# Designs tried in a protein design chat: VHH binders against Profilin-1 (pfn-1). Part 115

Target 1, 132 residues: Profilin-1 (pfn-1), of Caenorhabditis elegans (q9xw16)
Amino acid sequence: MSGWNAYIDTMTAAAPSIKRCAIVGAADGSVWARTEADNVFKASEEELKTFVALFNDVTQVPAKGADIEGVHYVVPRTEESLIFGKKENTGFFAVKTKSAVLIAVYEGPNEVAAQVRKAVESMQTYLNNAGY
Below, E stands for the ipSAE of ESMFold2; O stands for the ipSAE of OpenDDE; V2 stands for 0.75 times the mean of E and O plus 0.25 times the DockQ between their complexes.

## First folded at step 16 (VHH)

Design vg18 (from vf2 with T107G; framework vhh_4orz_3; at its last look DockQ between E and O 0.86; V2 from the best seeds 0.79)
Fold by OpenDDE, look of step 17:
Structure vg18 (fold): chain B 132 residues (1-132), chain A 123 residues (1-123)
Amino acid sequence: as target 1 above (132 residues)
Amino acid sequence: EVQLVESGGGLVQAGGSLRLFCAASGFTFSDYSMAWLRQAPGKRREWVALISYAGDYDYADSVKDRFTISRDNAKNTVSLQMNSLKPEDTAIYFCAAFDSFDSGDSGYDYDYWGQGTQVTVSS
């Protein structure tokens, strides 16, 4: 998996509230790496294809929300390369790199969200600098 | 001064309905996502419903299909229609505002809170 699993491990280590995580192709939603075992990221290929397409126009996402792993999230915030979703005591951060989308699903109080964002954005920066 | 003022709470019999309102002032309401949360005695505050600044919404599983969240940006209000109420819905209900444009290091917590309104559902 070309070391992509290591990046998953890095993100999950940086933010313990991350429950599931995936690195997918920005163009088609193909899975490059994901959490496995007890924390399998279970989004389907079709779902991920739809999800990564949200980055084509993030300004519209708050009106529609986003679905991951069959779960609908309200999206209260987007940035050019970031989608933030909320559902009860869970949420997700998705960030886009040059060629990938990083998705981190977390569980916990609102306070943990900042750490999750930092984790995925740190990886985003790293991958961008690496040309990915 | 920022204010969120809840209203519409009260005592109702099981199976009954209530409609909660939250009137907002002192900030640009249309820029904020709005949420309802509730806290029952001895329990943690729990998420009930959320509606984005753009109108998408979702509910806690425990209230789905019974509660309806809506907002009126012209009136700076968010509402919660509560149908088929159950005793376990008894709680103080809070209105909260979430700034969708604040991406700073302040985190992702709600920015403003109301004082809450009591909802009591009798069996």
Scores: ipSAE 0.838, ipTM 0.909, lowest interface PAE 0.5, mean pLDDT 93
Fold by ESMFold2, look of step 17:
Structure vg18 (fold): chain B 132 residues (1-132), chain A 123 residues (1-123)
Amino acid sequence: as target 1 above (132 residues)
Amino acid sequence: EVQLVESGGGLVQAGGSLRLFCAASGFTFSDYSMAWLRQAPGKRREWVALISYAGDYDYADSVKDRFTISRDNAKNTVSLQMNSLKPEDTAIYFCAAFDSFDSGDSGYDYDYWGQGTQVTVSS
């Protein structure tokens, strides 16, 4: 879906620290769009199905963490529709909309995390308002 | 007044072990995720290990299988057991705290830092 790729471009442009991201179906983790080429988002179907299910109860996630692209992230904080994970000088933000989960993997010191969060939450708001 | 106080640093021969402790006060420790970071001379501070408030943990790849982070909520401490130490582990080690329940408008960065404890690994 060429239309969904524009949203990938919007998020990566809004926060240059985002190195890989994807939009996946909230029910099954199916990939609607993702970064490709040099920065391909490499999560498997199995990983994504497990990952999106974390949003069924985000309060349980800090006890177990989250795996994306074969990398384990400690999850020090969640909110109703947001999961934040950390590994070394990298991390991710994931947010859930009505129909989708947006995942952004970033690199950089903790100071850039707020920029990444803002980019994914802005898209979350946009998609929710559009009915997705 | 929040305080994080590291201890347990020192000089150790390569292959040896040290255990670092971080004593915390002035906040509800069990609501915080705790980290160890380190900074070698002339290098940037790097993440070593993180333990969430709920107990999940992980390590930088360079120390994986050699270091163990743990927390004791009853004593308000986080510790770092460091085994099989190498000269490359020489650094000032810092304890840091992240409020896992803060919904404020601050960034996603550590709220509190200790002063650090020196670890020196001789070859």
Scores: ipSAE 0.694, ipTM 0.863, lowest interface PAE 1.1, mean pLDDT 90
Fold by ESMFold2-Fast, scan of step 16:
Structure vg18 (fold): chain B 132 residues (1-132), chain A 123 residues (1-123)
Amino acid sequence: as target 1 above (132 residues)
Amino acid sequence: EVQLVESGGGLVQAGGSLRLFCAASGFTFSDYSMAWLRQAPGKRREWVALISYAGDYDYADSVKDRFTISRDNAKNTVSLQMNSLKPEDTAIYFCAAFDSFDSGDSGYDYDYWGQGTQVTVSS
């Protein structure tokens, strides 16, 4: 059992609209922790490897979108270490730290997205300060 | 002033086609992702299609393979080609604009909305 599961719990408690999330290695997309049971994050290792490589040049992502758990998302906005995906009543935020990528898939209207972003950015800051 | 003006709505028979246009003015259109949403009488507004400022797009499952979203940055226009129309597609159709380069971290809703155009599909 890894201590990384505690960070998953912290993010989902901070933003209840997060349905599934994961912390993965920035270099290879290896899963460090993820939501489990009824909210299991289902992305394959190959999909995650492809996804984390998007952070090598986020400016190219809006032209092609991003795939998470076999679902295609349009990416209307990126920042240096952030990818925002949008699809119907669901979406995701992904943020990169020194060693990790945090991915949070949420469900709800656009109004809840700001809370989800704050939750993942707070964790991004915390992990960066901890050397991850 | 900022404006989004929809056109192309009307009455059509089931199985027919319509093309909707949304003309944008008063902002840098090429920096915005564009969406079409619809609202039927007595129902909530629902998303139909989204196209990013860079051209990637997606559709609601109910309209996949029937509708096509496209944009023309030279004309500041987004369009929605609607084929194989069904009575269930009857709604007011709205275009909406999302600022893809907003530096804020608190807004993920659409910044601008049109007034809508009525589409009525008779059986």
Scores: ipSAE 0.761, ipTM 0.877, lowest interface PAE 0.7, mean pLDDT 90
ESMFold2 (binder alone), look of step 17: mean pLDDT 82; pTM 0.827

Design vg19 (from vf2 with T107Y; framework vhh_4orz_3)
Fold by ESMFold2-Fast, scan of step 16:
Structure vg19 (fold): chain B 132 residues (1-132), chain A 123 residues (1-123)
Amino acid sequence: as target 1 above (132 residues)
Amino acid sequence: EVQLVESGGGLVQAGGSLRLFCAASGFTFSDYSMAWLRQAPGKRREWVALISYAGDYDYADSVKDRFTISRDNAKNTVSLQMNSLKPEDTAIYFCAAFDSFDSGDSYYDYDYWGQGTQVTVSS
């Protein structure tokens, strides 16, 4: 079991609407940890490399959207270190730390999105404080 | 005052086309992502199409390749071109606006809704 999988477990416990999530390297999109078994996060290495590069200039992302697990998401909102993707019954939050990008795909009504964002941002804060 | 006003609904035969318009006023339209949702009799409201403030867009699988969403920021309008209409497309169609530059500490739902426009597709 990877130590990084404990952080995946922490995020999914905090926001049960998270269906799949991963922690990947900010420089290359390499997977450090991901949900497994029934909730396996299914993004290709090439897709993740492209995705993490979006954080080089988040202001350009809403014009082209983002692809996660072969699914295209419209990105209605970005912040300096956050990308929010929306597809009516699903969505994602991705946040960047110094060394990592955390991606959480969720399902449910729009009301659960705030809980998912809070879980991902709490982990972002923890990892930044830990030097990641 | 914020307003979203839909128009273009009506009665049409299966296989026909219809264009819906949503005119927005009272807010900075270019800062909002715009959506179309529909509600058929006895069913829950479902998403149809979304277009970001910057122009990227997506569709529900049921309408992909038949419907086209577009926006005109100069006219504060979002449109939905509906082709190859089917009886199952019969619903009230709603325009909705999502604040793309919100502080981010509110829930992630649509901020404004229109009253809807009825689309009826006969067999």
Scores: ipSAE 0.736, ipTM 0.862, lowest interface PAE 0.7, mean pLDDT 89

Design vg20 (from vf2 with D105E; framework vhh_4orz_3)
Fold by ESMFold2-Fast, scan of step 16:
Structure vg20 (fold): chain B 132 residues (1-132), chain A 123 residues (1-123)
Amino acid sequence: as target 1 above (132 residues)
Amino acid sequence: EVQLVESGGGLVQAGGSLRLFCAASGFTFSDYSMAWLRQAPGKRREWVALISYAGDYDYADSVKDRFTISRDNAKNTVSLQMNSLKPEDTAIYFCAAFDSFDSGESTYDYDYWGQGTQVTVSS
């Protein structure tokens, strides 16, 4: 029912290896939109509040990792507005815009990670240009 | 020339311990995340453990609480302490390196691999 669900659909169509994703508020981790039903993104409000706070200083993240949906990910790489997490054949990309954080959890071989990153970064650019 | 050289493998009885070492050369070790993977005869390669350049780590469920990964940046070495070994841990163990600082295009996969060291656990 949220208009933001259209952006979730766009990202998942662009990168089929995305299994679950969400768009949350950058200030508080409030959910604006997420995948539902069989692909429900299961992070709690408390977990998301903690997660978005990681963008206040991404340089500290590789030392402690990141938790999404109760799963701990090692973070081998961060950029100013991007956190990449890795666990076996799964991982995530998270990017920050002016007002939002986009989180995409993917499953599959590592070679598909570039496609997932591209989908998330394309949406990040679009939302920043739209003032979000 | 980039090299990852594993050592410490061998034959042990069930319940025993081994410590594997991976010596790295030819790249800036402290900028790389390091992993251990294994491949048993007739099986696909399985991830075992990962440690970031900054020291955070994680393990496969099958080895959690039995194996410990560590790194020594001064010696360019990553290690895997394997305790309470089981026959199903029998495999060739490989170390692998992942660039934590993307210097261009990246596949988000391991850049360098060792040749492996054999671990055999007898019942």
Scores: ipSAE 0.534, ipTM 0.758, lowest interface PAE 1.4, mean pLDDT 87

Design vg21 (from vf2 with D105S; framework vhh_4orz_3)
Fold by ESMFold2-Fast, scan of step 16:
Structure vg21 (fold): chain B 132 residues (1-132), chain A 123 residues (1-123)
Amino acid sequence: as target 1 above (132 residues)
Amino acid sequence: EVQLVESGGGLVQAGGSLRLFCAASGFTFSDYSMAWLRQAPGKRREWVALISYAGDYDYADSVKDRFTISRDNAKNTVSLQMNSLKPEDTAIYFCAAFDSFDSGSSTYDYDYWGQGTQVTVSS
């Protein structure tokens, strides 16, 4: 879906350390847009359905971690609408809007994480203001 | 003052075991996720293991099934049990702490680091 892919392009341009990302439905994990080709976001819809359900109670997530693209991430921090996962030189930020969940997997040293969070939160704000 | 103090390093033969400890003081240990990282001579620091403040954990592929991370909140310690040690595990091992509740911070790196403990594995 090329319309939603413009938002993927915006996020990856804002934070070059984002290697793969997706915008999915908050209710069911259905994919609205994702990175493709050499940077394909590989998660199945069933995995994404499980992932978006984590936002029903983010306070329980650090005890269990989160799985994205078949990879387990320890979750050292959550906020009301945000999950931060970490694994070696990779990590992710996921944020929830009214209708969507944005997931960005990044690679690089820990110092780049702040830029990735900023890019994802900027899109979260944009989509909330657009009614999503 | 904040301190992370590693212990338990030493010289061991290939196939042997060591247990590293990290004693934490000066902060609320139970609110922090804890990690072990290592640095071999002439190489960059690499991640080994991470345990969240709530107990979930993970390992680098190179140490999976050989190393076990655990924490004891009553004693403010995190430990790393290292089994089936290989010469390539030779490194200085560092303990690091990540504040899991500072949601207003832009810092997503480790807040505190120990000085490290030397592990040498001979062939």
Scores: ipSAE 0.715, ipTM 0.859, lowest interface PAE 0.8, mean pLDDT 90

Design vg22 (from vf2 with D105T; framework vhh_4orz_3; at its last look DockQ between E and O 0.78; V2 from the best seeds 0.78)
Fold by ESMFold2-Fast, scan of step 16:
Structure vg22 (fold): chain B 132 residues (1-132), chain A 123 residues (1-123)
Amino acid sequence: as target 1 above (132 residues)
Amino acid sequence: EVQLVESGGGLVQAGGSLRLFCAASGFTFSDYSMAWLRQAPGKRREWVALISYAGDYDYADSVKDRFTISRDNAKNTVSLQMNSLKPEDTAIYFCAAFDSFDSGTSTYDYDYWGQGTQVTVSS
């Protein structure tokens, strides 16, 4: 059992609208932890490698969007270490730390997005402070 | 001072086409992602299309391959070309704007909404 699964559990407990979630390596997209069973995060290795490379220049992302689990998302907002994807009543937040990228796919109205962002940013801060 | 004004709605027969326009004023249009949503009689409001400030776009599955969203930053306009219209496309169509550069809030809701334009598709 990876100790990293405890961080997945922390994020999903903080924001119940998170349906699928993963922590992946920032350099290569390798999976450190992810939701499983009925909530399995199904992104391929190739897709994750492509996705984490988006953080090399987030300013290019809104022009082309982002793909997660074979689903295309328009990206209406990026910040230096954050990508927000939107699609109807679903979306994602992805944040980069020193060594990791946290990805949370959620379902719900726009009002739940703020709670999801807060959950991933809290974990981003924690991991950065821990040297990850 | 901020306004989104929809136009181009009307009555059309099934299989026909309409083009909706949304004219924006009172804000820096090029900094906003733009969306079209619709509300049919007795139904919840549903998303139809989204276009980012940088031009990437997406559509609801129900309108994919029939509708096309586009924007003109010089004219502060977003448009929705609707082809092969069906009776189930009958709804009030709303334009909405999302601030793509707002660093001051933690919300991810639309900032501005139009009043809507009626589209009625007869069988």
Scores: ipSAE 0.759, ipTM 0.873, lowest interface PAE 0.6, mean pLDDT 90
Fold by OpenDDE, look of step 17:
Structure vg22 (fold): chain B 132 residues (1-132), chain A 123 residues (1-123)
Amino acid sequence: as target 1 above (132 residues)
Amino acid sequence: EVQLVESGGGLVQAGGSLRLFCAASGFTFSDYSMAWLRQAPGKRREWVALISYAGDYDYADSVKDRFTISRDNAKNTVSLQMNSLKPEDTAIYFCAAFDSFDSGTSTYDYDYWGQGTQVTVSS
């Protein structure tokens, strides 16, 4: 079992609204860990490669949105290391660490988003401190 | 004072068209993503369309290819062109604004709401 899977479990436990989650390489979008079984994160390698490249200039993302798992999300908000997407009662938070991108797709009303963000940012902080 | 004022609602026959408008004032419109939501009797409020402050947009599956969201930053308006209307589109339609530059971590809800405009589609 990869140590990265433990981080997936930590995020999903911290925010029950997270349906799918992945930790990928910031450079190439390679999957380090992801939710599996009933909640398989299904983004393709090509898609993830494109997605992680969005962090090269997050200011441009709201103009074009972001695609995850074949689904287009409108991106109403970005920060230096954060992309937030919305679609109906779903959304995602993606945060960038030194070497990784954490992606959490959630489902629920808007108020659950704050908890999801906190979960991924907590992991972001942890990984950054660990050198990742 | 912040205001979102919807207009353009009314009664229309199935297959008909309506164009809703939302006029915004009291805030920097260009910094906000804008959305349309609707609430039918006895149902939960549902997401219809969203357009980012930068112009990207998306729709609920139920209205895709029938509805078109657009914004005019010069006029501080967001519109919803509704074509091929169906009885199930009957609802109160709300305009909502989302601060795209808020770094708040406590909420990710819409910041401002209109009072809504009634859309009724008859069979």
Scores: ipSAE 0.863, ipTM 0.926, lowest interface PAE 0.4, mean pLDDT 94
Fold by ESMFold2, look of step 17:
Structure vg22 (fold): chain B 132 residues (1-132), chain A 123 residues (1-123)
Amino acid sequence: as target 1 above (132 residues)
Amino acid sequence: EVQLVESGGGLVQAGGSLRLFCAASGFTFSDYSMAWLRQAPGKRREWVALISYAGDYDYADSVKDRFTISRDNAKNTVSLQMNSLKPEDTAIYFCAAFDSFDSGTSTYDYDYWGQGTQVTVSS
């Protein structure tokens, strides 16, 4: 999925606090693209399958939290197509499109969360408009 | 008028215990996720523990198994039981609230902060 790698680059450039991210299939968690090499997104296929299923009912997520890359995140808020998780000086935003889930794991103080959210939601909008 | 008021801080010897309380007023407490953060002199505030409005919780790795966060929605309180305290736990401890349902002007950051309570762990 070489073409999908450009979207990874777009998100990480838009929000430098994003350290790892991925685009995965909404139905099965299959990886379409992810950050690689020095900052590889390390979630397993089984973990991603479980993770994307959270979007079947986001209202259930705050009671149990979410796991990514073997890290547990408390989820203090969700929206119809968005899950926000926190762990120490890190967090994630994940958003669902018609056929994919975008996952961005960031590091930094809470002030960076707005930039990360903007980057993933902009890509969400773009992919939805493109039919994905 | 929203208020978060911390209490229970003080001076304790290493290995001792303290229990912090945060009393909340002026908002629908059960709609908020609650956190404890701390700030040592000259350092940025750091996350200690977070409990979601729906009950999931977690801790910073440095305090795991020593600290317990809990909430009482009937009394509008969140507490932090701190056991096996170490000198590196010395800090001002702040209670913070995150509106889990805020639909306007959301920054995905804490909306309300307490004034803090000092915890000092000797030797």
Scores: ipSAE 0.693, ipTM 0.863, lowest interface PAE 1.0, mean pLDDT 90
ESMFold2 (binder alone), look of step 17: mean pLDDT 82; pTM 0.824

Design vg23 (from vf2 with D105G; framework vhh_4orz_3)
Fold by ESMFold2-Fast, scan of step 16:
Structure vg23 (fold): chain B 132 residues (1-132), chain A 123 residues (1-123)
Amino acid sequence: as target 1 above (132 residues)
Amino acid sequence: EVQLVESGGGLVQAGGSLRLFCAASGFTFSDYSMAWLRQAPGKRREWVALISYAGDYDYADSVKDRFTISRDNAKNTVSLQMNSLKPEDTAIYFCAAFDSFDSGGSTYDYDYWGQGTQVTVSS
């Protein structure tokens, strides 16, 4: 099997509107893989630790929003294992598996969000089935 | 039936203020996040402000510190206070509603839109 970077490549190929993404540890926000170079995912270790802790109770997130890469997003929708954030023509989807959190930041109108969600949910399903 | 009705638009001089209202009916207002978007002639529609069903809010950089979004769930109303208006704020302003609890939706677009209210800021 390929390393974690192969999963980043799979998600970005499936949804070209994803500008930056990462796979991080669900317990501590440690980075397992992220986009690099021109699309480097620039979240700090402290920010990611705070972010993954949001999945301990997603129902509280819409009242406070979420911060990724120093950018504040309003969170209009959550599900038990999903956080959707929105800001202007940018947004993110974050999904939790047993041991990981997948974060995809995208740019584009609301219409591209469905494709981005499908890409991260497909990977979420794959990783859960693989025991992660 | 579902309705979003904007009001409060008009003509003002640069530096002036307007308050826009959006009255919602036909759905459970408190379950929806509410947004203001605007469209100037010949330009794309752009987002202005968003307030979640739970009260967190944000603004486009172009209006930050000048505009304030608020909601009143008892009256099913979202409002936009616009201060220090500039000629570049001239646009039709639309109220839009996003169902925050519809996990079955395949799109992450707004579910309901108003007809818009014209704001004209003269120099």
Scores: ipSAE 0.752, ipTM 0.874, lowest interface PAE 0.7, mean pLDDT 90

Design vg24 (from vf2 with D105A; framework vhh_4orz_3)
Fold by ESMFold2-Fast, scan of step 16:
Structure vg24 (fold): chain B 132 residues (1-132), chain A 123 residues (1-123)
Amino acid sequence: as target 1 above (132 residues)
Amino acid sequence: EVQLVESGGGLVQAGGSLRLFCAASGFTFSDYSMAWLRQAPGKRREWVALISYAGDYDYADSVKDRFTISRDNAKNTVSLQMNSLKPEDTAIYFCAAFDSFDSGASTYDYDYWGQGTQVTVSS
C-alpha cells in the first residue's frame, strides 16, 4: 500500500547490487520505507538519528567515518548532499533531499559503485522535484 | 608524474613482523585516501586496510588486530605494520590512492597503484 515502498523497489531494480536500502526523514531519521524480509535494513532509530545529523556538516565525516547497521565505514569522499562509505566488498551511498535521506548499502566490485550512485542520485532528483 | 613506491617486503618466519612503506610523489598526498591490497598466487586482489585523508581507518577481518595502517603527510608516506604473520599472509602487497576531493569523478575505484612488494611468510 505505501507509495514510499515503490521508491525502494525502483532503486533496487535500477541497481541490483543494492542489498539493503531505506528512505528516512532528514530531520530525525524516522523510517519512511526500507527493504524488508531477507533484505531487511537493520539500523536502529538511534543510529539513524545520528546518521542523518552527519549532513549538518559533511566536512567532518571523513575524520570519524559513519556507522550503518552497526558496521563502521571509512568515508573517503563527501559532497554537500552526499556521503560515500567504503569497506572491502561493500559500501554505501547516502544522499539528502529537502525532507529525506536515502541510504543504499551495496555489495560487489568497485565497478558497481558508480551504478549504485547513479540510481540513488536519480531518486534524489525525482524526490526533490516532487517536493520531498 | 605520479608514483607510489612500496618497500619493506621480504622473507620472514611465521609469528614474525614486517613494516611496509609506500612513498608517494607527483600529487597532493594529503588529499588522498590510501589503501593496502594484496594478491597471493592464483587469487584475486584482496583489500587489507584503508585510511582516509582525514585519518579514519579500517581493516579486513583476516588482518584485524595484527596489522596497523598509518600515514605521515609531512613525508608523503603510508605504512603498514604487520605483526604475528602467518603463511596465509604471503602475497604481493600493493599501495593504492583514492582522490578524496574529485567530486566530479564517475568512478569509485583507486586512481593510482604501486608496483607491489613481495612478502613471503614461511612455516
Scores: ipSAE 0.742, ipTM 0.866, lowest interface PAE 0.6, mean pLDDT 90

Design vg25 (from vf2 with D105Y; framework vhh_4orz_3)
Fold by ESMFold2-Fast, scan of step 16:
Structure vg25 (fold): chain B 132 residues (1-132), chain A 123 residues (1-123)
Amino acid sequence: as target 1 above (132 residues)
Amino acid sequence: EVQLVESGGGLVQAGGSLRLFCAASGFTFSDYSMAWLRQAPGKRREWVALISYAGDYDYADSVKDRFTISRDNAKNTVSLQMNSLKPEDTAIYFCAAFDSFDSGYSTYDYDYWGQGTQVTVSS
């Protein structure tokens, strides 16, 4: 195994409301690690390539939204390296590091979203400090 | 100080149409994403439609192709055009606002809510 799955496990353990997540290459959306089995992250390579390109100009994203796993999300909020998607009782946080994009899809009431963001941003900080 | 005021609800026959309005005051409307949610008697509250501060929108599957959400930033208004209404659309409809520029670690829920407007669809 590449060892990247350990970081997936760390994020899902930190925020149990994360249902599916992935770590992908920032340049091309190539999958480095993802949740599998009953919680498989289902995004295609083409979808992920399109998704990571959103970080080239996050200010344009709220006008068009984002698609993950064939599901369209309205994006009510972005920051320089963060995209937040919202849909009913589901949502996602995606953050960009030097060479990766972390994507976490969560399910549950909105009050758990802050914990999901903290888990993803903690990993973002760790990977940036590790040179990724 | 902050207010969301819904209007346009009422009684309509199945197959009919209604247009709901939400007038916002007391905050910078153009910085907020706006939503419509509904709650029928004895049922959980459900999301109906969401429109971002920049104009992208989405709908619950149950209302897709029948409802249209739109916003007018010059008038601080969000509206919901409801066509082909069904008895199961009977509910109190709430307007809600989400701060799109809050970067804090607060909850990612709606910041402001209206009091709701009753929509009743008869068979």
Scores: ipSAE 0.716, ipTM 0.849, lowest interface PAE 0.8, mean pLDDT 90

Design vg26 (from vf2 with D105Q; framework vhh_4orz_3)
Fold by ESMFold2-Fast, scan of step 16:
Structure vg26 (fold): chain B 132 residues (1-132), chain A 123 residues (1-123)
Amino acid sequence: as target 1 above (132 residues)
Amino acid sequence: EVQLVESGGGLVQAGGSLRLFCAASGFTFSDYSMAWLRQAPGKRREWVALISYAGDYDYADSVKDRFTISRDNAKNTVSLQMNSLKPEDTAIYFCAAFDSFDSGQSTYDYDYWGQGTQVTVSS
């Protein structure tokens, strides 16, 4: 947690449309870092445990959707290590590394989604190269 | 060619109901997630409902208990049942298609749009 908050800051600086985000353990959904205060990422530990388990088979996710912070998102697209969720003027990208899952909830039109994906994928690449 | 054609719009009094249809052709409909969006006069388009290629769905908070989205892959159609209509539901309603299997990493907007169908709700 001591250093992980710097990665949260890096992602939000790269994509200002990110409103809330977290870095959690891939095995159990334990929080390593999250946004706080007015932008607090408020997912429960049980919800996060359920969420990271979705990466065990992303092909099943579009039939069920995904829940983050008590909010249901339709998932129109998945890739091997990525889940994309949509809801009105909000959405999320979640990407899995070897040891972590990065979750970024954003607000704005579909046009901002590309910036958010780029920010989380850049961090995913960095963490994978660092052995996480 | 690819096209989405909306139908079912019209004039209705507040409290009434309409059912919109969107007929799709020119692409593998079952691989696409489908959405309804609306644009009120002088406003930007806003999302109303989304249904994934695999059947999960969701709604904007303003319509959640009044509208129902459904799809029929055998007929290449998506529909929107609109109940308890309000004057603020007055808009042009568009269907839109999102390619759920595109491996491109930069596009998260809808790939195809219909021309829209007008819904007018009088008070």
Scores: ipSAE 0.702, ipTM 0.847, lowest interface PAE 0.8, mean pLDDT 90

